VHH binders against F-box/kelch-repeat protein At2g24250. Designs and how they scored, part 30

Target 1, 374 residues: F-box/kelch-repeat protein At2g24250, of Arabidopsis thaliana (Mouse-ear cress) (q9zuh0)
Amino acid sequence: MAMKKKISTSSIMPDWSQLPEELLHIISTHLEDHYFDAVHARSVCRSWRSTFPFPSSLLRQSYSLPAFPLESKDLCCTLEKVPLFLFRVLTPPDAADASSEYFLGGLGQDKSNDHVELPSPLQCSVKVNVPGTEPILMNMLDCQIIPLGHKYRLMIGCNPEEYSAAFLPLNEQGGGGEFVALLDCTDLFLVLRSTEMRWIRLEKPSTASCKELFTFRGRFYATFFNGDTFVIDPSSLEATPLTPHIDSNFLVPSGNEELFLVKTDFLRCRVSRLDEEAAEWVEVSDLGDRVLFLGGHLGNFYCSAKELPHGCGLTGDSILFTVGSRNVTYPYKYGVHTNKRKAEDNINCWRSSRENRVLFRNRYDPVLSFRVER
Short names: E, the ipSAE of ESMFold2; O, the ipSAE of OpenDDE; V2, 0.75 times the mean of E and O plus 0.25 times the DockQ between their complexes.

## First folded at step 8 (VHH)

Design k20 (framework vhh_enristomig)
Fold by ESMFold2-Fast, scan of step 8:
Structure k20 (fold): chain B 374 residues (1-374), chain A 123 residues (1-123)
Amino acid sequence: as target 1 above (374 residues)
Amino acid sequence: EVQLLESGGGEVQPGGSLRLSCAASGFTFSSYAISWYRQAPGKQREWVSTIHSGGSTNYAESVKGRFTISRDNAKNTLYLQMSSLRAEDTAVYYCARELYTYEVWKGDAFDYWGQGTLVTVKP
């Protein structure tokens, strides 16, 4: 709420507007991975604003698309690239029973959204809309921001509905390049190729409802609630069953190198990795530096613990998952035996780390999002 | 080889009913989803309804509850029963074969369309 700050002590302060250009350039390169620090640096003066570019990862990119074929009206149709961040609220060290809380959300400049604005250079706090509670006033200096990747969504007209979407860029350098998108529209799939800019309707390869759509190694993957899984070529649109057959639960791509299968039973978790040469799922004993996120309508994704900020409260060999109507989850350590009898069955189990909570968007809850001030 | 032929269009007053037909030939009709689209002057073609090979149906929000799509695989014919017609329903109606192959997804770059049938709802 600080509109102006008054210096209470008579001390000599450096004139930051007169910093050498070479030093500003060095600072700028170090802030490339520190999004909010870059935004604050741009507010110091005109020379800093011209030196520090506005972080492109804080901008909501959108693609104008042909009129949606499952609607009778000629409504504005867009595909939005929503960057996903994990916001960690830093709990004061003095609070004896305090736990760290995490919020999963996006950042954007959409003025039509009912979301809280990011703090200006003259403000240190924002209101955050938390599902099921009154808005919370959060100090951004007490928040760590962890990039997790992107979610794509289709918006039609006044944004009455969101469709599950998988997006395959054919140009690695930007969101404006060539792409292929695959959308789950419940009774059918829709495909859009940027080179053609027309909707293609596809019958689903399984009679069951689609569970997840994602991309891995330049192909689309579709999983279904009956356990069917198909790999779809973005050029031919031919669907091939994934072999060996999977009965369960979650597929998680780990970059472009590994595909994991996570099987869950109330207190038991088994993770297997696809061995493409042998066409076999090979059970793994630990995840190393990997953190797997499994949940609801957001899909499954991965991050490396090595890419997380020091002291962020998340470590490798962890699984975070949300099931059913739950919007709260906790980190679980993989490979920990919770019951000696289950250990004798050679079953890996997880233990809940209830010191931290993570809030995920479900179908009916808004994404925890912030507007970016320009 | 592939042919779709629409019929049943005409003039009707608001609140009236009309039944459109689409006769298909040159492909295995029962294996494909078939859709109805419409195009009013100066507007893009709009999707109206789809019936899948398995018999499930989808409707555009503006026609839901008023239009009924059906198929007769023995006659290779698609139907659209239109009721409670409005001025906004005035358009040329087309049937189209969707871009896929039976049991396996295989998309082509081209739609197979009929020549259309005109529906005019006069006040």
Scores: ipSAE 0.000, ipTM 0.112, lowest interface PAE 21.9, mean pLDDT 66

Design k21 (framework vhh_7sr4_2)
Fold by ESMFold2-Fast, scan of step 8:
Structure k21 (fold): chain B 374 residues (1-374), chain A 122 residues (1-122)
Amino acid sequence: as target 1 above (374 residues)
Amino acid sequence: EVKLVESGGGLVQPGGSLRLSCAASGFTFSSYAMGWYRQTPGKQRDLVADITSGGSTKYGDSVKGRFTISRDNTKNTVYLQMNSLKPEDTAVYYCAADLYEGYTWSSEYDYWGQGTQVTVSS
């Protein structure tokens, strides 16, 4: 993510409500890629709200789809783009000394999923509902938030479905709006091309249950619980086994250039990188500034440690295992180790230091939910 | 269609021995870690023993030196040999397959057997 120099309006004028439109326009140009700062600016007054557009990255983006073919009620479908964030809780009232706690997910309503459309362009605060305490009202500027990308989810009527989805935009450079979507519907795959807008039933290339669907270098990747892994061409829909073979592991795309393989054996892991020229998986001992996030309904993804807030306690060369229900986001705490696996264990974390050690903490800590107040 | 079928439980006198077996199907057995957990009424499940795909083992502190976990990849079966049994070992014993790939929403072992009762009593 490109970062521009932050502009402070308080250093320009003593009376902010009287700023000329010319100055507001200059400020808005510099905030175009700082979406939470833009939300805050919009809360100042009506003139600022009209000058600073509401960030589209925080609004629900969806694609209207044909009626779902596996549903008898002929309900309308949409594919929702769900933004993912890493939240750092800085100073909660009851835990002022635990400023390094993290919350992974999106902005959601009480008991809702990981995404919500903000109801008002003037609203820049969210309530954090922590079981056992009164709800904590957090301003987005006080909660350090790092965008981690997005995922797609299927909506049938008004209900979210838990089908795994991979979304491949076509003509990204040209902005053509064309795409191919691939859904895992348990017994079969469904494919949708934006050019045809009709569901295509596709036999799964493996008899086993599908673990994950994702996109990498313009192709779909499908992994299965029996260790099968296939690369699917979005045009022909031909499935080809991934070479070299893997044995039921996590595959993590890191940008468009690297594919990592994480093998896990009961709280122990090893990482390899695909070397396409050699046609082999090469074990690595150093991930550099990369942080890999594994697991949960959020899928596998990465971020750069350089994009994390200063002093957050997470560094590069790390793997974090995420655990949670499909409607729940869990806080992340780093650096705790246990030799016993208990129902209350919360997270796993690994850092490459020659030992490949997985760290474990309470898995059943209270659920945190974000909600937008109106 | 993951299935874990346990056998070998029963009533035994203190100091006796039992061998538990767990037959697994529906996944590539040799690629995953397998474990045994136990639960007494009113308490959470505790780790008894686990074995990785590579054969590395770990034991709960209360059973070290008395219990041995092993696996046979040709039979898709994991075993728990229980020696020098004590009344405190009385519990329902569960076989578990560690198919944790980050896609499950339950505890640390995603797939569990039905459990087999072990009672150590005079």
Scores: ipSAE 0.000, ipTM 0.196, lowest interface PAE 14.5, mean pLDDT 64

Design k22 (framework vhh_7sr4_2)
Fold by ESMFold2-Fast, scan of step 8:
Structure k22 (fold): chain B 374 residues (1-374), chain A 121 residues (1-121)
Amino acid sequence: as target 1 above (374 residues)
Amino acid sequence: EVKLVESGGGLVQPGGSLRLSCAASGFTFSSYAMGWYRQTPGKQRDLVADITSGGSTKYGDSVKGRFTISRDNTKNTVYLQMNSLKPEDTAVYYCATEYDLSYWKDAFDYWGQGTQVTVSS
């Protein structure tokens, strides 16, 4: 409801430490899109720290689960909602408009530290663990953070587990916190409904190993390494083959609006979009502002290139493959390479045109851990 | 780590035959496409043949009808049967995988040493 008098920014005192709490609150709501700026605001003084909450996007939503039924140990389980980010690292001297390195992963607290808050970028260097290398000590002023969405991670006791998890929230608008979770446990699927809080054993619909579990438009999708793909109803748990039939290794959901099919044989990459009304896959000529991330243990997802830092190698109409040793990949420019047979047949043409590096955490824990160094 | 080991090359007269083998390890072989590439002195590597995880095959125009690619997922091996060999087929033959080929090879290129095929009297 509208108040008779409005808050005016022209009434702000010259001494910033004397700013009224109501004005600080308005400023804090506009800083939620700037994760490190919010952390900075909390370091200014005690009044600002109490007014500017720790960024909610950096907090991990977790769900307490019943003891894991496939472990001989009676260990408590939790399902963590892990936000995924790209961290752009600039090499000195300042190279903002040149090639950059990216770190891809979740953001989290170092498990050996009881502190929840991230250090201020101005005052702290953080140690970033990268697979196959010594930990890198970085000044956070040299980093930009780009949100990519979320992944769900199963925790058994204090350890992250490699089991793939898909999480379907129910009644989001009603705020009930009700959900259905589906886990790939190698030999079988496990289902958990929040209304019952008991593990349900579900026979796998394919004899092959599960490649990816995800949610799209209120259903679970399971892809398998032999090419099988099934849609699973969260209520009945009935698994039906995906129609129209796919002949591809990668399905990429783009929110609730689009489902992409990426078919690749070497450098012959083709992207199609599901047309549900026509019941067919329609090849797309370009991806616009979309960047697709394919393969690896982080699954398949997308982000908007408009939210990426300027001067990086990650532009719209790009695909990143996370398959291969050491989890290092380079962007594939969809429109340029797929429209030229010479480039599709000549692997050196793609390799010589690539810029920048994207690095991923190890398979066991996709989360980057930050720790203040002394 | 991805490892590909080529074998079966040698010296053969025009019109002869050779069978190349590539033993693969370090990835889920049955899930990825496999291919054969060749490189002649002074030229870039060319695709000879590939085979998808589902068994679909594609051949370069110069070898179509003469070469046959196949795979054995139980042995993690891909084969190239080469018939009616010509002097122009003389090259080092490299095994490749979609898993390996999707990666920039400047730092982690395991094309191995390849296997030399020489077609000459």
Scores: ipSAE 0.000, ipTM 0.231, lowest interface PAE 11.8, mean pLDDT 65

Design k23 (from r24 with D31S E101T D104T; framework vhh_enristomig; at its last look DockQ between E and O 0.05; V2 from the best seeds 0.00; counts 0 for: pae E 21.5 > 2, unsure alone 64.2 < 65, grease 24.24 > 24.2, placed apart)
Fold by OpenDDE, look of step 9:
Structure k23 (fold): chain B 374 residues (1-374), chain A 122 residues (1-122)
Amino acid sequence: as target 1 above (374 residues)
Amino acid sequence: EVQLLESGGGEVQPGGSLRLSCAASGFTFSSYAISWYRQAPGKQREWVSTISSGGSTNYAESVKGRFTISRDNAKNTLYLQMSSLRAEDTAVYYCAADLYTGYTWSSEYDYWGQGTLVTVKP
């Protein structure tokens, strides 16, 4: 009985590092419009890294603004446009317990010369800045990268401090065109129009501290800790209240498609969308493929579940809400019954299943890392 | 366990006054809009008054000027001060809580009490 030696056809993964340079150059020219593919390509090996430039679209853009009037001092002001991404770094299969880590934040190029050899097996990396730690070099080979848009940061002073700000481009041509900037200061708002290039003082529409500034469909939105919410017209600078006082509410723009209002008592949530035509909030029981992230230090944001890695534990039509000081995030689903809840509870709301947990490993800008615990 | 417990109901003469209370537990009371409803015998349940989480108040036309809704978040208690009571005010009064503030006409409240009976008789 001849034991047929199962020739484990060790699928000899072709050594892609051995591709001729000429071929790499050709490939590189075809990836110019595919910046994520370029990132993957750079992660193959040193030769690939040297051939494929880091995509310029992933770099932070900086703009010099007029001096910022603060405490009788004119401070230098810089606007940064930071592209944001959700990405999953694949852990080597041999790492038994290595649950895939997800990161939210910017992607940065290693400032090291492309000719510098990186430690094996990492031949090319994306530098990730984790607050409180040294920058981490992550292998982006075969990683999943999801664009989330842009975040604007205003850096003020020689030792730059970041202020909360919202930026509204007035021209379709992204970061270099006309814009209006709204800044949150302690006692007032400051507005800068690119055409005027001066800061204008604007009274805050609420007596409370501003919680968040963001933009949606060509308007500024301001939320306050007392529950006040205002929409501010960028031209007239008039503030209009959107909602009555709500103790615990969250506004979440889904790109330019929908603006969601989430009301919560931490046990349950109700969600409404803004109908701009009717100027009304309409309750919704379905978010589609959207995953809303609420309660984090990075503010509120959304992601399409279609773009999330398979098996990550996150599904569409969900709210991830960070509850309490424990830094634990729970998924909320519509109409979910928990064994702990009496059958008599209104099921027409979003409820936490508490079955799955999302653990944020780092809550601070610029990179948010989290793990879904099953 | 979420509970809304109404109290203060009873018999009163026409023109009299009564104060209802609703004690809430098991949820974040301060985040909710709280309403009073009433149901008279043989009639449908009707909205009486709502107080938002922010303290804004609304009243049905039938009780406007006579009833006052208030809340004490520290005590997790809702109140309804009723004055100039009429026979038509006879009903079981219910407390209801909803996360949506500003909606006075929601038929889908999150929580309901068991009710307290108010009888206005000569």
Scores: ipSAE 0.000, ipTM 0.232, lowest interface PAE 16.6, mean pLDDT 75
Fold by ESMFold2-Fast, scan of step 8:
Structure k23 (fold): chain B 374 residues (1-374), chain A 122 residues (1-122)
Amino acid sequence: as target 1 above (374 residues)
Amino acid sequence: EVQLLESGGGEVQPGGSLRLSCAASGFTFSSYAISWYRQAPGKQREWVSTISSGGSTNYAESVKGRFTISRDNAKNTLYLQMSSLRAEDTAVYYCAADLYTGYTWSSEYDYWGQGTLVTVKP
């Protein structure tokens, strides 16, 4: 899940612009998986900017698609891969405040000119509303940025649609760009196979509203607000109910190895892991080094605390809840208590006392977009 | 009765050009997006290009910059101008229209022509 390994920071020499191209090339190769360090390297001088390409993981990869088959037929559409990040508002060095502010969002190239004005291609400045004060303009690249993976969205013309999408790559080892995509279009599902690029209308396996689409072990999973969960085969498109029934709980895929079930009740949270051999959900006493994200409309996912940057304020055995379209994220520590009648039974509430509002062009999309100059 | 009728296929040398046409009847042509697909022997159908009712276009990566899709609403005709043709462009080319825009699940509403064969000889 974590797209970056931290490299050691070191003092820079005076006049890095004089560094030989051979050494810049070696450094550039090393920074391929350290995309924010590559972005910062591009700010040193024009020579570095030409040597260090803007990281493709921060650009919105898109797939050209046939015209959307439902309501809109006036415009062709694209499926965009949007990188997903957690931004931590840094606390000043002498502040004694133990709470932290986190915002869930993306960062990408802006192909539209209707965004918050940015002072430079390396700096992404947003206005943050803090209750009781005037709005603060801050550079989001100076926030601690934690990579969390990707999400997919449908674009009809230049307009993002609210449809949830799950994307299943095929033959990644074979070097092919083949895929199968599944979209929740409210009243039905749409399927697109890259081999044919033809929209297939698929009856929803449940009459309830779809809560989440995700991929796990080469299959699609669809959860519904009534607790129905279905596993969909990408080839046959046959939907099979997942048992036992999960009754409106949250499913969190953990790579290809583990599937977690999160039940919430007030401040209490119970996490279970699927035991495939026993065909049952087994409650876990702690999450170890795992951090689970319940991201609302951005989906549920996990990461290992070992893959997070040092000093990011997040530890293992944690659950993060994301609230609303502004993606304000609150960290809670998971803990199992023997007295299940207490309000503090198995989750410790640690909530920011500050309410920050980040201003974006799109009211439904917290993704930070900026003009990239090369 | 909805009909799509392709024409313009033939044999061409590598690097050559062909213009395909698709004559449409039985529906309000100007109100729908129309696509070109192709199928090589032993392969699945693959998408080539789409033009929307508003005139916006998209192309498969393999043909981008070489093929141009266009439409003439007065003549109810779709075109595919193919240039810089390669051996791998050898296929039967079909035009296709999806005439159902509703959100209710239902049977396939795709209409396909009979196809026109394009052969790029080495």
Scores: ipSAE 0.446, ipTM 0.798, lowest interface PAE 2.8, mean pLDDT 69
Fold by ESMFold2, look of step 9:
Structure k23 (fold): chain B 374 residues (1-374), chain A 122 residues (1-122)
Amino acid sequence: as target 1 above (374 residues)
Amino acid sequence: EVQLLESGGGEVQPGGSLRLSCAASGFTFSSYAISWYRQAPGKQREWVSTISSGGSTNYAESVKGRFTISRDNAKNTLYLQMSSLRAEDTAVYYCAADLYTGYTWSSEYDYWGQGTLVTVKP
């Protein structure tokens, strides 16, 4: 495939490929805060591509680990840090369709040996691989892109493993720092401290299967399908129960600022935040601009609605369950008035809004794909 | 289509016993944790017991030592053996087979059975 020069417009257009390297360097220093601006700059021409490094925030960092104790072969063991993004496909302003399409998953650099050099605008693209379908090539300029943090996966040899992992970095400033990892290995937990590079076997504090592992304010949290929840200190490995015991609960960290507990029955749910000073859970009626995504293969996370345009179908102060086998759902909101029940005390909870219908195209690994109909 | 059919409910005197069954179809029964829940009149549905795919059991504190959950994967059937029944155990008992918590992705509840009524006479 050959690069073609486009025709000039009716006005004199600057030839961006002719910018002096010193000016490109100045531009480069202003792109550090935007995840994909460097990728866009790299697509301008070869001069720009050589000047703007590929952003490290989009690379999958791998951490070398000691030989895995549950594996009999001498295979390389690594922990891969996969950046997660939400892609919203931009809709033309005059489209009759009020829906929005979303893709959420882990991002990696395409290392395929079957690459064909594409025209410059298409070189700024992302390939979406959904099992059982043809890959979808999307131009990044046709998408709004929202970072969602990272997912960690264990690699033994060349194969990813299905172990749930929590990763606690001990160096808050940069890559390659010290860390502690906690892995759920069905019958036990495995703990690795990077300062020792030694696996520690830890008995699980519950007889139920572990549901989720995460970190909040420097400690590990483990939830179990029977509702047991424990806080685990990374140094002592002591597990402290977090009350109350509730079978249908979700814990959702919002950075290190808040920890939310979402309790659900089959009619409604309640949300509480942890007040660490009072050692209490305080019921809340407001999530601010947060959209919580609960229960899917990517775990529990949130997205700020400030990064979403009004009218796109996802609004703040809402909960979207991504778990289950049904492909249709609605966001939950607080204080939803229902004509099915007339009691006033029904309005003091979170329940299905029955608005902005969500249609899942794929909710299984590796990509959450859905459409929101307003 | 996923279907769960509870049976074995009825009236019993305090201190009596009942065995509940839940016949499952439309999914690979042996691959999931399966639970019993109950809903007393005027109360929220509450968790009673869970049995994992590997056979591990767990119980709500209010029923420990009195109820025993079991499964027969060859018959796709979940059981709850209830003994030493009390008036507080009067409820509609449901089995649930959701991947994670026994609820659907909407307000419609598709992975629950119709329930079977257990009445312990005061």
Scores: ipSAE 0.000, ipTM 0.106, lowest interface PAE 21.5, mean pLDDT 71
ESMFold2 (binder alone), look of step 9: mean pLDDT 79; pTM 0.795

Design k24 (from r19 with D56S D100T E105K; framework vhh_enristomig)
Fold by ESMFold2-Fast, scan of step 8:
Structure k24 (fold): chain B 374 residues (1-374), chain A 121 residues (1-121)
Amino acid sequence: as target 1 above (374 residues)
Amino acid sequence: EVQLLESGGGEVQPGGSLRLSCAASGFTFSSYAISWYRQAPGKQREWVSTITSGGSTNYAESVKGRFTISRDNAKNTLYLQMSSLRAEDTAVYYCATEYTLSYWKDAFDYWGQGTLVTVKP
């Protein structure tokens, strides 16, 4: 993901409350690209909290939107930007296999409650609020946390909606802040242009159910369960079929240069790259430094293995699959596997054997809220 | 719409046999891998067997040598031949496809209603 840099393994900072502010500023600039180290520093004491700013990427940025057109009530509506992270559980007390568990989820400061804060290095556990579940006590030292990217979700009133959303900024880091959002609302698409601030109803270009919405090269892409895929212009809203046709495959954008197609049938995994000039998918034998994430309802994305912390257990030429609403994630070594997976390496086998060892429970909402009580 | 209809379950004595069927519609059956899952009361769903579009098969350790998965692409039907049944095989059996196991849409609507298998001592 473009926004992330190489992250150090979990950093345990000493209690340096007596450190001069000038030195704290030097440390702060050094930690600018290390989100969790900065958050831990803020939890040491009052002076550190004022010196180290809370990472803006961990704040839940939101965009105020017009009242939702499919609701009869005039409820406030917001589009929320949720940062995504990969969590690795390293050392459960008893289980030898638990160190291989991964979970995908959102992490951010809950603005609805001022006492929500990530723990200091001296506080190894916090209560984690998971929607629909009793608060879970999480040990931060048992997890390696890797930033990946972000997902957009719709909030109507205080409730997150299960709509797929794609967000396209129109002014690249300019002062405009203009955007276009596209939502899949089951029976139709909804479009919102920031310049007009009104909802536009758009007929779906396929009769099948929408599988995913994402952005690539300044356009929207919509995939459907029958294999239809359309490219939608954010200005005209005209949908053009993507050729060649795709059946039960996953599209993963890699920056603005490459679009990958991942096909899996439980026992085989094949990856192809789009050759736009030839209008064909070209199968690739290895992904090099690339790590592809099939994030379930969180979307598909990529990162470079060079951006991952050393010793995190992930290397290039890998695909990570997220299974079900509990965001359980497992790695697959693309270049090493033959044309078949062994039973033990099958997604379904892995899921059934390890799914009950989930530290995080995310039935409806992939976002985890860290809360310090009292 | 993808639809999966399981049948063939029932009560059987230990050591007996049953053949389960799954009739599929709403997608190109021959192009997809299809799996059998089972869920005992109060337990999580467990993977049982998979057959690929090309006919390759795989099985959970607990059923290897006793169960045989097969498909008939002309009839859009998946089968599970179960032999040497044990009390531990008592469960509701479900069939599932790639559509049912979508990674970015937890579409439980794509799971069939299942078929109950009871092995009574």
Scores: ipSAE 0.000, ipTM 0.183, lowest interface PAE 17.0, mean pLDDT 65

